VH-VL binders against Thioredoxin-like protein AAED1, chloroplastic. Designs and how they scored, part 3

Target 1, 196 residues: Thioredoxin-like protein AAED1, chloroplastic, of Arabidopsis thaliana (Mouse-ear cress) (q9zuu2)
Amino acid sequence: AITGASSGAGIGKGTADSLDTVKVLDLRGNEIPISDLWKDRKAVVAFARHFGCVLCRKRAAYLAEKKDVMDASGVALVLIGPGSIDQANTFVEQTKFKGEVYADPNHASYEALEFVSGVSVTFTPKAAMKILESYMEGYRQDWKLSFMKDTVERGGWQQGGILVAGPGKDNISYIRKDKEAGDDPPVEEILKACCA

## First folded at step 23 (VH-VL)

Design y2
Fold by OpenDDE, fold request of step 25:
Structure y2 (fold): chain C 196 residues (1-196), chain A 123 residues (1-123), chain B 106 residues (1-106)
Amino acid sequence: as target 1 above (196 residues)
Amino acid sequence: QVQLVQSGAEVKKPGSSVKVSCKASGGTFSWYAMHWVRQAPGQGLEWMGYIIPIFGTAYYNEKFKGRVTITADESTSTAYMELSSLRSEDTAVYYCARETYTFGSDSQYFDYWGQGTLVTVSS
Amino acid sequence: EIVLTQSPATLSLSPGERATLSCRASQSVSNMHWYQQKPGQAPRPLIYGASNRATGIPARFSGSGSGTDFTLTISSLEPEDFAVYYCQQYDSYPLTFGQGTKVEIK
């Protein structure tokens, strides 16, 4: 089983430094330094493959289910996806995601965090089974978003991960990079990182 | 119950190619990776590669240096394994094996196997 | 690749005896499985995820282990249990099998 590796203690500053110049877009198109998302608060940040991805949507959903726990701990739930602001807005409209959503059309955060990318890490046997399960559970791939030019040009093969950071720009306490599509950490692991 | 039925035994000359089929029945075909594993006479098991029919993507053991091609036809629920540039060392029973995933244990393993296809490579 | 080494190569026992089979990995493995193969037959799943019995597998079969060391145990051998047993890892590609342990009748 290919499981995502959690970064050990001390990787936080290096990771923070790599993100120092990275900006993301809010739903209104405002540029926001990514580190500002956790500057004054703790945040759980989920990086999606793209806004139409069924596995990403499922991840968003199971994180959102724990939003009350996060809120109780003063932790913000944030989702970042590659793509346009319009795609981000469409994602919010379709999923009704209860969290903050930002677009990274330049994939700057993904590059900075060195998330893996490739067909071989997207179309895996396990991913197929997880996709099937997600469909059985009622989740759906948005094919329109999936076939948009930006997504197609990038192949849709970019993987994401989970970050827990803040308060403080350099305070990254947890990072898990997906090894492949659907490589979701147990939600308990995230809760332990953010809210314990 | 899922059943995997493979094509019959083959006798091939060195340098030729063989294509073995594996037809699945009794379950979903498209979403389950189909693997190929071979076993030389009196030897152990060797993994060759897999295909995910729904994706059409295949992955191979590099040991075969591009001699193996795995394909799938979803309309017939059939997976194929073609091995080219056959050598005497390729004489083996070839198995298709379905991969399953158990969510509770986070395990990927082969739950169903074909009956095997003997491929004999001889001059 | 991850190399799996099984021991012993051959285990000669009588019905009713306990069989202990070992599989050692060249590196830590999180997804280890066991298969049974009888002469002239395809392998069948026996244990998945180190310790879970596959469907239809009798309780006399058990698996244990973690890291690099795994064990398959047959508490009391039945006549139908005389076969070759393979361990297999699914942690990394290429997928690999042990060389097998033959359990034969004494």
Scores: ipSAE 0.837, ipTM 0.930, lowest interface PAE 0.5, mean pLDDT 94
Fold by ESMFold2, last read:
Structure y2 (fold): chain C 196 residues (1-196), chain A 123 residues (1-123), chain B 106 residues (1-106)
Amino acid sequence: as target 1 above (196 residues)
Amino acid sequence: QVQLVQSGAEVKKPGSSVKVSCKASGGTFSWYAMHWVRQAPGQGLEWMGYIIPIFGTAYYNEKFKGRVTITADESTSTAYMELSSLRSEDTAVYYCARETYTFGSDSQYFDYWGQGTLVTVSS
Amino acid sequence: EIVLTQSPATLSLSPGERATLSCRASQSVSNMHWYQQKPGQAPRPLIYGASNRATGIPARFSGSGSGTDFTLTISSLEPEDFAVYYCQQYDSYPLTFGQGTKVEIK
């Protein structure tokens, strides 16, 4: 396993330009420019592989455990997943995630951020061990969501990442692009980026 | 206790193929990547590739790509390595090795090894 | 491909002496491991993640190092410790091993 993170001033300029025309959907279907999610406040934005992913559900829970630290720092917790609003609502119902959830059915944010994709980065030895551990901890893959048409058309091999941005549309201070399924940073790395 | 038991030694002609088996017992098989590592006489260890039985996916060292096939049968907890177009340089002991992951140190290493299978390639 | 260079090639020592084995990587690694191999046997894990003892490994074995330079130390050699020792990295495919250091009776 390999981890990848970018931090520092100026890194966000090219990334912010890539996101200029990207919109996501809230849970009621309203189009939101993605940069509006951090225009007026700092946000930790997690990009899931897909809404049925057991490893993404564990990451969401892990970040949500730190929501009170984020709230105390004025930082929003946001999750974006590829797929439909219905898949996003199913995710919220099943996980009880306390952050904000948005859908990106066209994968526009994933393409703009150049998140990796592929079978060889999804089905790795480390991912197998992390899935097994997640099952032992009580997390579950939603196989129905995993095989929805939207997910299957993209191959289900989409990887995600974590972005820390705002306040301000161009203010992107941290981006981590997952190199393989289950490529979690230590939560302390995220907290240093958002809340130090 | 986990045990990996490999098939017996083989003597092969150049140009032929060999298929070595590795049966796991005493633990879970499907979730652990099974690697193949070889050791020519008097030499060090050379990694060949792995399979993850639960995913059915294999990954190969490019040095052997096109000649090596790694497979698994979950119902018998057995991994297989087949090496084709054998050369005298392929004379080696072939080991299977199970990968484990330690969450505390973020480490992937080989916790259990098979006893090894000597493959001798001679005319 | 990450090349691992072990030194010395052979270490001739008496029981009770301290053994120090080195492994140098061609680039920085974090997933560095050590294995012991006795004649006619498969390797066994000794140290994983540079410094953690594998299950059942006695305390006389210790590992240290980071970046490109790693060390295996056997604090007081016992008769069963005369073997070949390999370092191995899991930072990049293909996975690679060092050439080995033979620890033998003087």
Scores: ipSAE 0.361, ipTM 0.785, lowest interface PAE 2.6, mean pLDDT 88
Fold by ESMFold2, last read:
Structure y2 (fold): chain C 196 residues (1-196), chain A 123 residues (1-123), chain B 106 residues (1-106)
Amino acid sequence: as target 1 above (196 residues)
Amino acid sequence: QVQLVQSGAEVKKPGSSVKVSCKASGGTFSWYAMHWVRQAPGQGLEWMGYIIPIFGTAYYNEKFKGRVTITADESTSTAYMELSSLRSEDTAVYYCARETYTFGSDSQYFDYWGQGTLVTVSS
Amino acid sequence: EIVLTQSPATLSLSPGERATLSCRASQSVSNMHWYQQKPGQAPRPLIYGASNRATGIPARFSGSGSGTDFTLTISSLEPEDFAVYYCQQYDSYPLTFGQGTKVEIK
C-alpha cells in the first residue's frame, strides 16, 4: 500500500515552521538546525525507525543505489535516526552508507513531523515478509541496537518517513510518512520529487 | 508444496468452547501470517483474524474480540483458533489460510488453505 | 469496513461461453483478489492484485479493474469451472469478501 505521501509547492510551509527549532547531531556531536541540511541544496532525507532496524537498513541501501543520480542533480542524500551518536556511528560502520548521517536522540524531528508510532503498525504481516526478504538478500538486524534502553523506552515502534526539501529552509516539496514498518515508496516517486 | 492440515470435526453445546488446529508442512511457518476464515453452511466467507508466529502477535476481527483467541506453536508449526461462548450461529466450517506477499505487486492474499473443520453447535 | 458487492448472484451459462463477474467496492481498493470455491472444497486463489493469475491458474481466467470496479473473466467456460467465486479486499481491517457469484453450467 503506498499511502500518506504529499507533494507540491506550498504544502510544506506549515511543516517547515514546525521544524524551526529542531536540531540534530552530526557524527562529531555538534548540534545542527535540521533546516541547515537543505538550506543551500536540495536533499532527500530518510528518517529511520531506529539505527538497528533491518528494514531501515534496506531502505538506506536502496536510496544509496540512486546516489549517483542524486549527485548529478545536486541533491544530497541524508539519513536521520532516533538515537545517540554512538548508535549512528555503529550504523555507518556496519552499513557503509554513503550519504550523510545525523542523530536525533530526543526524537524532536519525529515529533515535529508527526510520524506515526505503535505496536500495531510495527508488527504486521507485510513487515514480517519484508524482514524475511531482507534477510534473504543479506541484510541483518542489529539486535543490540534494537534492544538498547533508549530505543525501547523512546518507542521501538517509531515509524519514519522521507522528506525532500531545499534549497531554502522553507522549501519542502515532498513528505511521506510511513504508515507501518517497511512502508517503502516506489523509488520513482522519490526521484520524481528530487531529481526530475 | 505447502500443506495445511486441520483437526477433525467437532460437535459442541451452546456456551462451550472449541479449539481448532492447523498444522503447516512443506514450507516456512514462522514468518507467514496464518488467518482464520469461517463459512456457515450454504453461505459466504467471514474473516476472523490472524497470527504471525515469529512475532507472536494476533489481530482479531472486532466482531469476535473477547471470544476468539489465535495462537501458534513454532516448534510444531501449528496454529490454533479457540472460539468461546459458542452459539448456534457459530456453526460453520472453519478454515486456516496462509498469507503470502508478492513483492512486485505489493499484494497480500491467501495462497494456501486448510481442508476446513466443521464445528456444529446444537443442544 | 469496506463492503464488496458482487453481481450477478448467479450466472447460468453453457460450456464455451464467456463469463463476466463483477465486484464493486464501497471505496477505492488496490489489494483486490479473487478466489474459486468448488462444492465441498476450500477456496483457492485465482487472481491477486486485481489482474495477476495465481500459480497454476489456467489462462482462461483473467482479472481487470481498479478503484471500485473489478471484473473476473472466464474466456471460455469449462465444465470444471462450476463454482462460487468470491472477491476479497486487503486494504483495511476487517478483511472482507464479496457475497459470491455462483456460476452454473447449463
Scores: ipSAE 0.380, ipTM 0.800, lowest interface PAE 2.5, mean pLDDT 87
Fold by ESMFold2, fold request of step 25:
Structure y2 (fold): chain C 196 residues (1-196), chain A 123 residues (1-123), chain B 106 residues (1-106)
Amino acid sequence: as target 1 above (196 residues)
Amino acid sequence: QVQLVQSGAEVKKPGSSVKVSCKASGGTFSWYAMHWVRQAPGQGLEWMGYIIPIFGTAYYNEKFKGRVTITADESTSTAYMELSSLRSEDTAVYYCARETYTFGSDSQYFDYWGQGTLVTVSS
Amino acid sequence: EIVLTQSPATLSLSPGERATLSCRASQSVSNMHWYQQKPGQAPRPLIYGASNRATGIPARFSGSGSGTDFTLTISSLEPEDFAVYYCQQYDSYPLTFGQGTKVEIK
């Protein structure tokens, strides 16, 4: 339950119950029940480590490369980050991400989904190599966001994941919890879950 | 080509400490984890831990109960391993080894090794 | 901790023969690697990710296996291949090596 990708009937019932009271913020500051993001449509929801993370920015970009496929299947692309609305808006301005972006400053969704955290899963040899590769491809860490007080205090060592859910508040068909920074699934795995 | 050159052999008394150096050349240093692996005479290989110079953080095999300290100096492209409270069973050749990551196979392995440093612990 | 058990401990063969070395893991692993160590030298990588040859490794070296059972094959032994071979896993800390298989002249 803690790690790895899962699919199948009934997988999301306990997870959906855990999310029942969770709210996130849109870019204007309105509170949105997180399940509203997929109640009326299927969504691919990426949970970033934080809005300044170069590895998360690369993941956002590779998911966005498949947005035409998702749009053709009626699937929304959503990113949630554990920070303020200002940090979320900065992310959008810097990355030009074409999906929807929401903020979770309380980490409520991360706690409900039981995403891992810790120094030993953040500062790993694999993460260093993936950061180097990302820099060679032209992605950049936002160091201002990376050292923001909220990022450090609430989960600078927070890991993320990917969720495919909807239509329907209880319909969670895929969840992947990152084991360490940069633990990306093959994009084909996500496309099979959302768009096959 | 990457080269890892280690400091010379040492003879130590029980209870003392040793600090072995590993200088990298011919490639980037800061982004690659540097591991330390030892080999007792006639025995196999034992992993001790690593450091990632760009992060400045290390991770250790618990077997050494806090006796090992691994550090790096980016300005000289040099990693260090210090082992304290030496015992006769610490007599071994100590290797540094550079980790690489292969994106196609998602593999982490040691692509370059130092020549080894013999540490002999005897009275 | 993942224990790697290599067999046989010693493999006595002549040049030109096929060598088959086994490595058994105490649990399933995906990051399994093979190293060669000649007397008085540091190890060098041969095979990574069970089956991929490291840079500069001759085609006579091949790796196979998955789960708990892995094999290194040397299709036709050359004089320089008489050495000790270690398997190594990178699935779980502490990183561990097998105890080695010595390939020696019959």
Scores: ipSAE 0.323, ipTM 0.765, lowest interface PAE 3.1, mean pLDDT 87

Design y2
Fold by OpenDDE, fold request of step 25:
Structure y2 (fold): chain C 196 residues (1-196), chain A 123 residues (1-123), chain B 106 residues (1-106)
Amino acid sequence: as target 1 above (196 residues)
Amino acid sequence: QVQLVQSGAEVKKPGSSVKVSCKASGGTFSWYAMHWVRQAPGQGLEWMGYIIPIFGTAYYNEKFKGRVTITADESTSTAYMELSSLRSEDTAVYYCARETYTFGSDSQYFDYWGQGTLVTVSS
Amino acid sequence: EIVLTQSPATLSLSPGERATLSCRASQSVSNMHWYQQKPGQAPRPLIYGASNRATGIPARFSGSGSGTDFTLTISSLEPEDFAVYYCQQYDSYPLTFGQGTKVEIK
């Protein structure tokens, strides 16, 4: 499919169990079981393509704009990227993202969630237009981050998505897998999933 | 105003190749996918493929089984469509069409079209 | 591929009359558009996203529909409206067009 379909659905226990084996790194380099991010709280978790991705940064921004609503609902805003801790820190420094940021340099969470990857899903007509729009709006891609080894090894073609989970490790109530770069759901859909 | 100007009519022999150009003016070129659509005489529209100039990536209708090559030159704001192994059935008007994206409606459609290039394949 | 079937094939009407054109998709489509093509000219966008008029398109043109059934309506035909109209989907590759509906003068 060319056009992204907005569908919020839960995932099965199998996926949750797979995620339970996944660890991510906080900004200080501590290993955190990813499921702990929503074990005792509800969380909106945005999975970025990589920390230098302009579309991911725009997504982070529009999610952050709703952080007050999330906070009021006791919902954590979390961003996970497939880069290193340094990349994550650079991301935070550059974007001033107010949510929690974690690195998944092994792409373990991306594999567990079966996010798509490929050149064809990265370089799409719609993605190009969205990138242009993002630049016009003042967002920028960090090319240095984009060309770092861990990003390059994956070709920069990894896609992300949005997860709403918790409280409870296996309580995954919403998953939106990006069909292509820039396949953002309406923010209202996310808010409905996390905070309604 | 965006304008797409295509190369002139072509007459080709079966088995030969044709390369049609589409030059864009009045707007940005690199970020907009340029599609090619053909129309046989008295027939409907058939999508052939597209190029995203900034990425250099192209995608094709499999119906053409690798006979079509779409390229773009950003320096000249020109897209090209080359069709090889021409057959009589390839006789058609070939259009370039720019894809646009409307954020509010989340719609991708062709907002500007070239004037068309008639390609006649005959023995 | 998604097959788009337009009906009727030909619509013979007089100026001032209402025209209703149908486009049926073989599967649900979220990104449906309409184009107008006059004789000897390239197609031009008419309606995008099922119901949005493209730039410069008069109010007499309207689009509606969802899922598999879409409709283009011309409330009162003007002489310049006699043309062929195509629906087109952008949900999946290959991109496809309907076979067209010719609106001709009665």
Scores: ipSAE 0.837, ipTM 0.929, lowest interface PAE 0.5, mean pLDDT 94
Fold by ESMFold2, last read:
Structure y2 (fold): chain C 196 residues (1-196), chain A 123 residues (1-123), chain B 106 residues (1-106)
Amino acid sequence: as target 1 above (196 residues)
Amino acid sequence: QVQLVQSGAEVKKPGSSVKVSCKASGGTFSWYAMHWVRQAPGQGLEWMGYIIPIFGTAYYNEKFKGRVTITADESTSTAYMELSSLRSEDTAVYYCARETYTFGSDSQYFDYWGQGTLVTVSS
Amino acid sequence: EIVLTQSPATLSLSPGERATLSCRASQSVSNMHWYQQKPGQAPRPLIYGASNRATGIPARFSGSGSGTDFTLTISSLEPEDFAVYYCQQYDSYPLTFGQGTKVEIK
């Protein structure tokens, strides 16, 4: 069993400072300071485990269902994955995700945000059941992306999270660090943080 | 509808090993964690560990460190528990139990149990 | 390790009476379950997540509690309810059970 409920609220300036040196790649390969993603607007930022992950693809889809509410509130939807721009482009092609997508091949944002990692939080009984349900709903794991060298080499056991930040580089109002694979927050919690 | 059928009772000598099987039918096998729980005569329930067949991963109660091995064969929908270096205190009924997850309440519990396998460590 | 202590050890009651069984955890838990075991049978789930009835469990069974104190209530005992009842936590490995409460006919 995993003890974890999600964490959030009460985020200090220290987290924002840790991100000041972090860069991600857009789909064309340009380096972007991660804080630029919410500098001029509020953003909901989902951090995937990797671009082939079925549970992350399901989370991306349910966040995208709220994109019209986010747009009406001036809130951007962003997904960051730990991989190459080729893997990010494959994700967009396969999922038709309507938000912005960035790659973090060095895992710099994951390290700065101190997201959980490990085999024991990836291959859990609860994760297996959530993967099965996701398959029944029509989501699919991309096994080629899942076993690409860069995914395996840089920690296929990486967990993700959700961040709500901006406008302003230091304005982080919500962070949730997944405690195990598939540790989804209630949608209402995210909407409260981003969209009143 | 889901049924878990275990192998028959065994009598073992101290120092030997036992391997108990648990065959699942009437439902999905590979995605459900299969746990092993034992009950000594007149005693309560003691959790031993689990396997998740689709991942091929097992997790063990530290109490049984180095003595227990839990495996699964997806092709036959069968889980196995092997306990080595048997002692008299290992005399118990050994149950397999399937874990389920309730998405509405975020709960993990055992929905189906095997009939139990009595292992007697004697003499 | 989370220790679960059930009380009483034995509850002697007649059909139609209300049974109240307690389970106390050595530390706070949120993932608490109850099982029923009749003589010669494997356990079966009764209550999951402290208060939710498992499939096929009659409405006379209810669960309540949070933190360290949990209760199973059987509002009006039927003859088939005389059994041993176990609480179980799934908050931390190793998974643990209480020692059981035997509900027997008076």
Scores: ipSAE 0.367, ipTM 0.776, lowest interface PAE 2.6, mean pLDDT 87
Fold by OpenDDE, last read:
Structure y2 (fold): chain C 196 residues (1-196), chain A 123 residues (1-123), chain B 106 residues (1-106)
Amino acid sequence: as target 1 above (196 residues)
Amino acid sequence: QVQLVQSGAEVKKPGSSVKVSCKASGGTFSWYAMHWVRQAPGQGLEWMGYIIPIFGTAYYNEKFKGRVTITADESTSTAYMELSSLRSEDTAVYYCARETYTFGSDSQYFDYWGQGTLVTVSS
Amino acid sequence: EIVLTQSPATLSLSPGERATLSCRASQSVSNMHWYQQKPGQAPRPLIYGASNRATGIPARFSGSGSGTDFTLTISSLEPEDFAVYYCQQYDSYPLTFGQGTKVEIK
């Protein structure tokens, strides 16, 4: 399909197993097993393309707008991006994202979750329009982050997604893998998954 | 208002190539995919491909198997479609069409069209 | 490719009558659009996303449908509505159009 699509819900044990050994870095550089992010709590986890990506920043923003709802439900808002700790910190500084932010410089979680990657899924007509709209709405691409070595080496073509998991390491109740850049689900879909 | 103005009619010999231009005005050019659609006389519409000017990436209908090249010049807000190895069957009106996206309906459709360029291929 | 089949090929009606045009897809489509083309003119958007009127399109035009079956309805034909109508899918490449339905004056 040309348009965005969701991967569905109920991935469950298989997805959890694939993430069993995956670690991410917190803003201080501590290694955290990714499953610990939802071990004792439910979490909405947004996987960014990279920390400089305007579409990712917009996604972060519309999720953050619902953080109060998530908080009321005991659900953590988490963003994971491929990049360095410094990039993650820069992201937080620039966006003032109120959720938790983690870096996955090795793309371990992205590989485990089998997020798609490629030029063809990045440079789409729809993605272009969404980028334009994002700019019109005041969001900006961080070009410095976008052109950092790590991002460049990965091509900047990595796609992300959203999962809802926990409590419990194996309790993955929702996963949506982006089909292309800017393939965002309605926020209501996320809220239904996490907080209904 | 956005306008797409195409180059004039062409008469070509078989085996030759034609390059049609589509100049956009009244709006941004770089971020909108520009498509090419042709229509043979008395026939329906056939999609040929598109370019995203800001990315410089093009995608083609495989039916044309490399005969079509779509390019864009952001400085002039002009998209081009070149069709080579022309055949009589390529006789058609060629349209450029701008793609737009609507968030509410998650729809991609052609909101503006050029006036069309007749390309006649004859011996 | 997704094949779109429009029916009827020709619809002969009088002004004021209701026109119902069908577009059937060879597989499920989520992005279906309708275009109007008058003789000697380029197509123009009529309906996008199956049921949304494009800018400037009169209320007498409506679209419906999902999956494989889509319908364009003109509640009361005006003289300017006599044209060819095309459905178009944007679900997969190559993008494809129906063969068109000609609405002509009876």
Scores: ipSAE 0.840, ipTM 0.929, lowest interface PAE 0.5, mean pLDDT 94
Fold by OpenDDE, last read:
Structure y2 (fold): chain C 196 residues (1-196), chain A 123 residues (1-123), chain B 106 residues (1-106)
Amino acid sequence: as target 1 above (196 residues)
Amino acid sequence: QVQLVQSGAEVKKPGSSVKVSCKASGGTFSWYAMHWVRQAPGQGLEWMGYIIPIFGTAYYNEKFKGRVTITADESTSTAYMELSSLRSEDTAVYYCARETYTFGSDSQYFDYWGQGTLVTVSS
Amino acid sequence: EIVLTQSPATLSLSPGERATLSCRASQSVSNMHWYQQKPGQAPRPLIYGASNRATGIPARFSGSGSGTDFTLTISSLEPEDFAVYYCQQYDSYPLTFGQGTKVEIK
């Protein structure tokens, strides 16, 4: 636990309103209103710290393992990262993530959702242990991506979270903000939110 | 088996500084946060702060108002705690304690402790 | 800070008796642990996560509780169990301990 760190689950119009003007980029560079990602379908949206982050890659993996369940429920799996389109493409190439991937290079969605950011929420005792575990499990940090200018300028301190929304722009049924790096919810919690 | 071995007892004057070491063996050092906890004679346990060696990041109990510095040397698997501006009230046994994380229970607790270092502050 | 209050301060019992120790938190705690400290020794982990026995801890030790109320139980005291027991929270910084309960021989 870190003083000042926060995690929470919320629902409602307030979250939707905060995202009303937010756009993300698809892998082709097209601007897409973020709410369009769940306008006509339900979606599980994972917000990554950055595309090179080992913890984010592990999260992506355990979510992807449940993609069949999501598909069966008509739920899209989406990952958003704060990097460039190139970083997003590299992420897909390296991880073979089967969900949809979008870039938010301006961190607009992260700011709108008030995800926490900071050194103190990145370098935590728990995060260290989780990183170690991730490595032992075969996941790897992409250091090239981690050291790219955009990531470096942000220090790689941005945290993410999980959103379950749709169908309908204002239909946000689940939001969990990571209190620190590696603060993953149990996958069952996500499945309950999206697919139960 | 993980062992934490601390430096020997210290006798210090008020206003001076003390630096206590904690050497870890039998396991990985860099990824485990090392905490310092002290215990005044006949009193309870007081948390001082921690360091994550791999990150080099430390966090402190604000009660000590910057008097505590925790460092780590990965090459020697040794953590250090330096306490400055010593007062008589700082007389205590100082412990290093390793933090572990259990994924199944989502628990962070101290799984291994050093033997303690008595620091006596007297005029 | 989260204040942990242990009760009783001292528990006088005989070998073979059941010991029940309480730890109350000033606010809800999700990460509560118990440590045992014998005279002249460092604390050692006893219970982590409210109810999990640490490695090597006998089955006679058990932990329970949630929210603000936690309990450590020793089903049948052995001579080596006479010690001071501390609860500790890891929900927020600063990390804090209870003041301890001394289990002494009657």
Scores: ipSAE 0.840, ipTM 0.930, lowest interface PAE 0.5, mean pLDDT 94

